# VHH binders against q9y6x5, part 267

Target 1, 379 residues: q9y6x5
Amino acid sequence: LPPKLLLVSFDGFRADYLKNYEFPHLQNFIKEGVLVEHVKNVFITKTFPNHYSIVTGLYEESHGIVANSMYDAVTKKHFSDSNDKDPFWWNEAVPIWVTNQLQENRSSAAAMWPGTDVPIHDTISSYFMNYNSSVSFEERLNNITMWLNNSNPPVTFATLYWEEPDASGHKYGPEDKENMSRVLKKIDDLIGDLVQRLKMLGLWENLNVIITSDHGMTQCSQDRLINLDSCIDHSYYTLIDLSPVAAILPKINRTEVYNKLKNCSPHMNVYLKEDIPNRFYYQHNDRIQPIILVADEGWTIVLNESSQKLGDHGYDNSLPSMHPFLAAHGPAFHKGYKHSTINIVDIYPMMCHILGLKPHPNNGTFGHTKCLLVDQWCI
Below, E stands for the ipSAE of ESMFold2; O stands for the ipSAE of OpenDDE; V2 stands for 0.75 times the mean of E and O plus 0.25 times the DockQ between their complexes.

## First folded at step 13 (VHH)

Design ue2 (framework vhh_8dlx_2; at its last look DockQ between E and O 0.71; V2 from the best seeds 0.00; counts 0 for: pae O 5.5 > 2)
Fold by ESMFold2, look of step 13:
Structure ue2 (fold): chain B 379 residues (1-379), chain A 121 residues (1-121)
Amino acid sequence: as target 1 above (379 residues)
Amino acid sequence: EVQLVESGGGVVQPGRSLRLSCAASGFTFSRYLMHWVRQAPGKGLEWIGNIYHTDSTYYNPSLKSLVTISRDDSTNTLYLQMNSLRAEDTAIYYCARHYWGEARTSPFDYWGKGTLVTVSS
């Protein structure tokens, strides 16, 4: 029986939602498996970078997906959600589904995890869905379970991505208890449906399942805006990304642009690329722009207009509000075990271990996750 | 207030060409990545393509040879040129403004009301 793993992401699921809201289905999943209460993700705490960090074990500077919006000055290529399929952007790393399906008698399946509909190193997930936000969770789950049960060679690694609670977190803010309770109840029902579907298909006892997320969410406000246009004329730079980490490509002397920005707001740090704090591991890639602006938690950088966001993410990865959780269940995992924290890059070597894959060079530490696994001496 | 207004839709015969316009106001149009999206009857949203403030363009591969996106920053106008129209191109066509730094969940912060294109006898 080859080991099998399903990796599930609910986008923007802040770790402390678990203690502040009711999740009967997720709590039952955790009770019969393991919980990591906080996962320290990578800077910047955005969707594409952190989803790729989970599946490569690499910091953003090393895997090359450094933001949701990127520009490469040498090739003059742009990257965004809408034009994310050029392998150029993804080829600086090898994600786990590529490594998995290159093994003898194995395949991989994907329901909309970032990058799984791209031929990375000329290899696309063996079974995949092209990204389409209109496809229901039920349809994504049906495709994944069909592939897990009916494929030759067998699917041994599968991914499933869902856009909530991120979308609602942006719309309402994480502190809106009334609306977030309704949203999170729907998420918990989806987790219940997932577990019941796996049980009904006979997959539950022999499939390892990880439920995690890429980042959290912090509260924003119209009285916490940083108007960039008040500090610098827009003609002096090309904007590559805006908030909460702005990516600034100077059109004039970089020092002049820096000097215009350095005292713009006490709620924003301005970094020349070489001065970005080492703890961010966010410096050594040409896709990181010469100047970045990092807003304080809950502050929004704007271009002389109001913001529609009541919640946001992308901030300093030391902030607990940016941290997701990880829960897991299956034959590889203990039952009823709780662990305080891991780094998001640690998930990759753990998954490689579960699948019997040799990990590529990465930034994760297997020792951080070994207490979750039944086949490891924890102490 | 940010406003996007599409125009140029209507009923056209198969094989004809059509140019849609999107008039932008209430923001500095020249700084924004702009998109065209369509929705055929009974179907989901289909991304057509975009144009960056640097004038770089990207297209849905299935539509790449059929459409051209351009912009005129002096008139704050986004354009969609469609050629050799077919019945399957019948849809409501929207322009949308890119939401900086977002992906997957909130890619656009402002939408136009749309303009209907019907390709029929």
Scores: ipSAE 0.713, ipTM 0.886, lowest interface PAE 1.3, mean pLDDT 93
Fold by OpenDDE, look of step 13:
Structure ue2 (fold): chain B 379 residues (1-379), chain A 121 residues (1-121)
Amino acid sequence: as target 1 above (379 residues)
Amino acid sequence: EVQLVESGGGVVQPGRSLRLSCAASGFTFSRYLMHWVRQAPGKGLEWIGNIYHTDSTYYNPSLKSLVTISRDDSTNTLYLQMNSLRAEDTAIYYCARHYWGEARTSPFDYWGKGTLVTVSS
């Protein structure tokens, strides 16, 4: 039988939560599998871009999902959380569930993973749920496990997405021990439910399961604000994305806009598109706007009318606060092995290997995950 | 203070048209992507569509043929034109302001109180 893989994402699960809070179910999961303590995600460290990087192995400039909010100047199209269904945005890459489904006697399933309810390259997951934040984890889990167990052709790749602890991280801030303890307890319980469900269905021993996240969370404060309106008149530009990486579309000469913003705050770097640091791999895409503003960790870019959150993400991808973790269990993985760091794009070639898929060209390095796998040499 | 106030709702017969309005205040309206959403009795929220610039509108595919969203930045007003209304279109209709950077939680930072549309014979 072909290998099976379930990819689970808990949005905004900061890596160091594992060190600062108790996770009896997750720890048991890890004990019987593997852990990568820190996953360096892609810049910008937002939900849509990083989830797509996980399943494509590509930097954002390559797969084309460069933010949660995007604008294409040629077509005049906008992308957002509530407007993500146009294949135009997704078709610059081929996600793994499409690759998997194109194989003989295989199908894919998805419970609300970004992009899975969109036909990409005219292919949509055989089984999927339209995104609806009101649907419980239980219902998502029930559907996924049903598909994994009873589908023909068999589901060999499945994704499961959950919005916590990201939502709570935004609301309470990651440093709120009281509230975050409660939230993370619930997450651990959900992991317990997942494991129990798999055991009940007889899937646990034969199913490869990856539990990961797309980004972390940093503490924000009202004392750390960057007000753009104090630096530039709003008539001079269109805002495409705001914080902590603002995307600026000038309405006047780009240089003039840049000059008005370049010294706006000592806690914000202003880049012309061509001057964006190479390490971000965030330059070679038309969907990246002419000017981007990158706030320092914990700083929030605001307009006078903007709402504020106590936690946020999207910052420099080298910051530990932005990093998620990866845990895995199943026949493909060692037991009781811990690894320090990988890049988030490294997950894709690993998953392809597990599933026996030929990977599309990607930015991942298979060598970085070899130590996690039982059939590979660990250097 | 940011405020959104929906109006234009009421009881209409099937097949009729209705135009809803949303009056915005307390912020620079023209700078924001605006949304319409609705909630039918006993159902969850349903996204209808959004508009940023006048030439940049998107709709729920299931509703695209029946709705048109427009805006007047000079009066800070958002509009939802609905045609050929059906009983299943009965819902509370909300306008909402887009919040950039919100990931798979709430893409909106402000909501109106909503206006009720009842489609019945």
Scores: ipSAE 0.030, ipTM 0.367, lowest interface PAE 5.5, mean pLDDT 93
ESMFold2 (binder alone), look of step 13: mean pLDDT 82; pTM 0.824

Design ue3 (framework vhh_8dlx_2; at its last look DockQ between E and O 0.01; V2 from the best seeds 0.00; counts 0 for: pae O 3.5 > 2, placed apart)
Fold by OpenDDE, look of step 13:
Structure ue3 (fold): chain B 379 residues (1-379), chain A 121 residues (1-121)
Amino acid sequence: as target 1 above (379 residues)
Amino acid sequence: EVQLVESGGGVVQPGRSLRLSCAASGFTFSRYAMHWVRQAPGKGLEWIGNIYHSGSTYYNPSLKSLVTISRDDSTNTLYLQMNSLRAEDTAIYYCARHYWGEARTSPFDYWGKGTLVTVSS
């Protein structure tokens, strides 16, 4: 039988939650598999960009999903959470589920992973659910496991996405131990349900499963606000994205806009597009606006409005608070092995290897994940 | 013909142990994963656990009773050891063969007739 892989994402699962809270089910999962303690995600550390990086192995500047909110000046198109169905935004890369389906006797399945309900390069997952946040984890899990078990051609790659603990992290802040403990317990229970379902269906020993996330969460506060209106008139620019990385489209001379913003706050870095630090790999795309503002960790960029979020993400991808984890189990993985860190783009070549797919050009390094795999040398 | 025959059921007192057996015939037993399920009076089917052909076992974490599943491939027999039985463990216990085929909603293709376990003082 061809190898099978299920990729699961719990949105906004910060890596250090594993150290600060109890996860009986996840720990059992890890005990029988592998753990990467920290995954360095891509800048900006937002949901759409990082999920697409996982399945393409590309930096955001390369795959073209550079934020949750985007604007293309040529076509005048907008991208947002409520407007993400246009293939125009996704077609700058080829995600792994498309690559998988182009192979003989293989199909892909998806439960609400970003981009999976859009035809990309005229290909859509053979089995998928339209995104609907109201659909329960149980229903998503039932569909995924049904497809994994009963499809023809067989589903060899599947994705499963869940919105927690991100939503709760935004609401309560990651430092709210009482509320986050409750939320994370529910997540662990869902993992328990997943594992039990796979065991019951006889998939557990033969299915490779990756449980990961796209980003972490940092604590925000009403005392840490950067008000742009104090620095520049809103008539001088269009805001494409706001916090913690603001995308600025000047309506006047770019230099003038930059000069008004450059000293706005000691807790915010202002970059012309050409001056964005190379380490971010966030420059070579037309969808990146002429000026970006990057708030320090825990600071929120606002207009004349109060932020309702007690937690947020999107900050510098070198910050530990932004990092998710990766756990995996299955025939391809060792048992009881822990690894310190990988890059999020490294997941793609690993998945390709597991599935026997030729990877598209990508920014990942297969060597970073070799120690996780039973068929590879660990250097 | 595939046949599964459960045995070992009966009336037991609370706190006691019981070992059930399932005799398999008509197929290569060693190549199949096997399951135990039960149905209490007025309740739905409850999955107890399974054992793979490799010998790996997995159990329902919701079970309050201590259970151990084992198999003897030389005799084509599946076992369910239950310890510290309670009244709520009263049920018909079934062994079932794992289905590896496609186009099914159930993970089982063959069942035994079941054996009744009654836990009462």
Scores: ipSAE 0.028, ipTM 0.412, lowest interface PAE 3.5, mean pLDDT 93
Fold by ESMFold2, look of step 13:
Structure ue3 (fold): chain B 379 residues (1-379), chain A 121 residues (1-121)
Amino acid sequence: as target 1 above (379 residues)
Amino acid sequence: EVQLVESGGGVVQPGRSLRLSCAASGFTFSRYAMHWVRQAPGKGLEWIGNIYHSGSTYYNPSLKSLVTISRDDSTNTLYLQMNSLRAEDTAIYYCARHYWGEARTSPFDYWGKGTLVTVSS
């Protein structure tokens, strides 16, 4: 019987929440499985880019989902969360659920993972839910477990996405201990429900489960604003994305726009596209705009207005506050093993190995994850 | 002091058309993408579509043949044209301002108070 994998994301789950809050259910999951304490994600540290990096093993410049807000100058197309379903945006890579369901006697299921309701390379997840934030975690889980138990051909790869703690992290900020304790308690209860449901349905012993996230969260403040309109007249450029990585499409000479911005704030780095640091792997895609502005941690770029967010992400991926965790349990994984760090792009080749899939060319390194797996020599 | 004010709602018979307006003030309207969203009685929010500063429009696939979004930057006004109205189009209709770089959380930073459209025979 083919191996099975469930990939779960709790959006915006910062790695150090595990140390700073109580998670009895998640800690029990980890005790009988594996933990990676920090996952180094990809720049920019935003939701759509990092979820697609997990399932493709590619840097953002290579898979083409370079931000949550994009503009393509050649086609004049816009991308946002509201209009994210055009395959044009997603077709620069092949996500693992497409590769999986194209194998004989295999299908894929999805509950809200970014891109799973899009026909990528004319292939949409075999079973999926159209994105709707009003659908409860319980309903998402019930659909996934029904598909794992009842589908022909069998579902061998499934995804499950939940919006918290990201939504609350933006609203309250990660330093609001009272509100974040309540939010994280609810998430731990959902993990308990997940494990209990899998046990009750007879799935727990033979299903590999990964619980991870796309990024962390940092505290913002009205004292840490960068007013872009104070530095440059808005008529000189088109704004494609705002904060904390602004994407600037000049309407006048690019050098003039750069010069007006370069000394705008000591808390912001201004890059011409060709000068973006190589360590970001964020240069070689037409969807990356000619100028980007990268705010320092906890700083917010605004347009002569206050900010509504108390927490944000999207910052430099070297920042520990931007890093999620990864936990896993199942027949492919050791029990009681903790690992310090992997790169988020390493998850894809590991998943391909578990499922017996040939990975597409990617940026991950299988060797980084081999110590998590029972069938690999680690010593 | 961002303000969004919808108007043009009311009672309309099935099969007729209706045009809603959203008056914007307190910000540079011409640089923002703008959205229409509705909420039918007892239902959740349903995204109708948007329009970018460029004039490019995107629509909920379920509504695409029935609605048209336009803008007039000289009057800071967003429009929703609805055709062939059905009883299920009865809802409160909101205009909303786009927030860049949002995913899965809050794609809009400002909302209007809404205008009620009732489709009844």
Scores: ipSAE 0.749, ipTM 0.898, lowest interface PAE 1.2, mean pLDDT 94
ESMFold2 (binder alone), look of step 13: mean pLDDT 83; pTM 0.837

Design ue4 (framework vhh_8dlx_2; at its last look DockQ between E and O 0.02; V2 from the best seeds 0.00; counts 0 for: pae O 8.3 > 2, placed apart)
Fold by ESMFold2, look of step 13:
Structure ue4 (fold): chain B 379 residues (1-379), chain A 121 residues (1-121)
Amino acid sequence: as target 1 above (379 residues)
Amino acid sequence: EVQLVESGGGVVQPGRSLRLSCAASGFTFSRYAMHWVRQAPGKGLEWIGNIYHSDSTYYNPSLKSLVTISRDDSTNTLYLQMNSLRAEDTAIYYCARHYWGEARKSFFDYWGKGTLVTVSS
């Protein structure tokens, strides 16, 4: 039988929530599988870019989903959550579900993972749900398990996406212990339901399951605002993305815009595109604007307004608050093994190995994940 | 204070056209993408479409041929033109301000109170 893999994301699940909150169901999952305590994600530490990095193994500059909000000046196209369906945005890479289902006798299934309802290279996931945030976790899980059990050719790769704890992390902030404890308890119950469902359907023993996330969350405050309108007239630029990484398209000389911005706040770094730190791997794509502004952790860039968010993400990917975790269980994985860290781009070549797929060129390093796998030598 | 005020609703006969307006104040309107959303009686919210600062428009595929969104940055006004109205177009129509950088579980940071459109023979 071909190996099967279910990839699950709980959006905005900060790695240290595992230390700071109770997760009886997730801890049981980890005990019988593997844990990576910190996953270093890609800059910008946002939802669309990091979900696409997981399934392509590429940095954002290489896969072309460089932010949640993008603009292409040549085609006049916009990208955002409300209009994310144009294949133009997604076609700079080949995600794993496309590669998987193009193999003989294989299908892919998807419940809401970013991009799975888009025909990327004229190929859409074999079974999928159109994105709709009103669809419950239980309905998403029921569809995925039905497709895993009842499809011909068989579904060998499946994805499942859930919006929490990201939505609540934005609303309450990670320091709101009362509300976050309630939210995280509900998520742990969903993980328990997932495992129970897989056991009841006879899938648990032969299905590889990865539970991970795209980024973490940091606390924001009304005391930590950077008012962009205080340092530059809005007529000098077009704003493509705001916070915590602003994307600035100058309307006047780029150096003049840079000079007006560079001393705007001691809590914000201002980069010309060519000066963006190499460690971000965030330079070589036309969708990256000529100037970016990177707020310090917990600071919010605003346009002469208050902020409604108490938590946010998108900051420097070296920050532990931006890092998710990865847990996995199944026949490909060791049991009871804990690993300190991997890069989020390393997940793709590992998944390709598990599925017996030939990976596309990517930025991941298979050697970083060898210790998780039973068929690989480690120590 | 950010304020969005819809107007132009009312009772209209099937087959007719209607133009809704949304007056914006308290922010630099020309910098923001703007949206129209509606809610029919007993139903959930339905996204109609948006218009960006570049005047690029995107529409719900099911409504694309029936509606046109436009804006006038000199008067801070968003418009929704609806043609060939049907009974199922009866709804409260809202304008909303786009929020940058957010993904999944769409977030519009400011909404109007809405204007009721009733399509009645």
Scores: ipSAE 0.616, ipTM 0.845, lowest interface PAE 1.9, mean pLDDT 93
Fold by OpenDDE, look of step 13:
Structure ue4 (fold): chain B 379 residues (1-379), chain A 121 residues (1-121)
Amino acid sequence: as target 1 above (379 residues)
Amino acid sequence: EVQLVESGGGVVQPGRSLRLSCAASGFTFSRYAMHWVRQAPGKGLEWIGNIYHSDSTYYNPSLKSLVTISRDDSTNTLYLQMNSLRAEDTAIYYCARHYWGEARKSFFDYWGKGTLVTVSS
């Protein structure tokens, strides 16, 4: 039988939640599989960019999803979570479900993973769900497992996406022990449901399952605000994205805009596009605006309106609070092995290997995940 | 205004055949590829297939032996012929227009309201 892989994302699952809260189902999953404690995600540490990095192995500048909100100056197009259906934004890369589905005797399935309800390179999954936040995890899980079990050609790659604990992290802040305990318990229960469902269907022993996330969450506060209106008139620029990484499109001379912003706050770095640090791999794309503002961890960039979020993400990708985890179980993975860290782009070549797919050029390093795999030599 | 209207759905017994129609208006039908997609109750969407020209069709491999897509450009109508229907074929069936953007950037820009097919004994 061809190898099968289910990729599951719980949005905004911060890595250290595993240390600070109890996850009996997830821990059992890990016990019988592998754990990567920290996954260094890509900059900006936002939902759309990082989910696309997972399935392409590319930095944001390469796959073209550079934020949750984007603007293309040439076409005058806008991208947002409410406007993400135009293949224009996705076609700068080839996601793994497309590669998989184009193979003989294989098909792909998707439950609301970013980009999966859009034809990319004129290809859409044979099975998919239009994104709808109101659809329950159970319904998503039922669809995915049905497709994995009954399809011919068989579904060999599937994705499953869930919005928690990100939404709650924004609402309560990651340091709210009472509320986050409740939220994270629900997540663990969902993992329990997933495992139970797979066992009931006889898929558990033969299906490779990866449970991961796109980013973490940091605590925000009303005491840590950066008000741009105090530094520059709103008429001098267009805001493409706001916090914690603001994308600035100047309406006047770029240098003038930069000079007005460069000393706006000691808790914010201001970069001309050409001066963005190389370590971010966030420069070589026309969708990156001429000026970006990067707030320090826990600081929020605001205009006259105050942010109501108690948690946020999108900060420097070297910050531990921004890092998710990766757990995996199945025939391809060891049992009871823990690894310290990988890069999020490393997941793609690993998945390609598991599925027997030739990877597209990518920024991942297969060597970083070899120790997770039973068929690889680990030095 | 672009409009797509599916018809031909209803209740049918297992083993029977059914032909669905999609009436298109408000655009030059012959210039667009068309798709069929279905959604079973409580299930996700399943891509059935598409047609670019009368002799250029693509199908979901899972359904290829059971379905035939055709079109009549003179009447602006898309068809889905289904044979040997089963209970699992119960679904709402949608037609969708394939849009070609700049540099072959393609997506479904218009959908019909769908027609319900119920396969039951």
Scores: ipSAE 0.016, ipTM 0.261, lowest interface PAE 8.3, mean pLDDT 93
ESMFold2 (binder alone), look of step 13: mean pLDDT 84; pTM 0.849

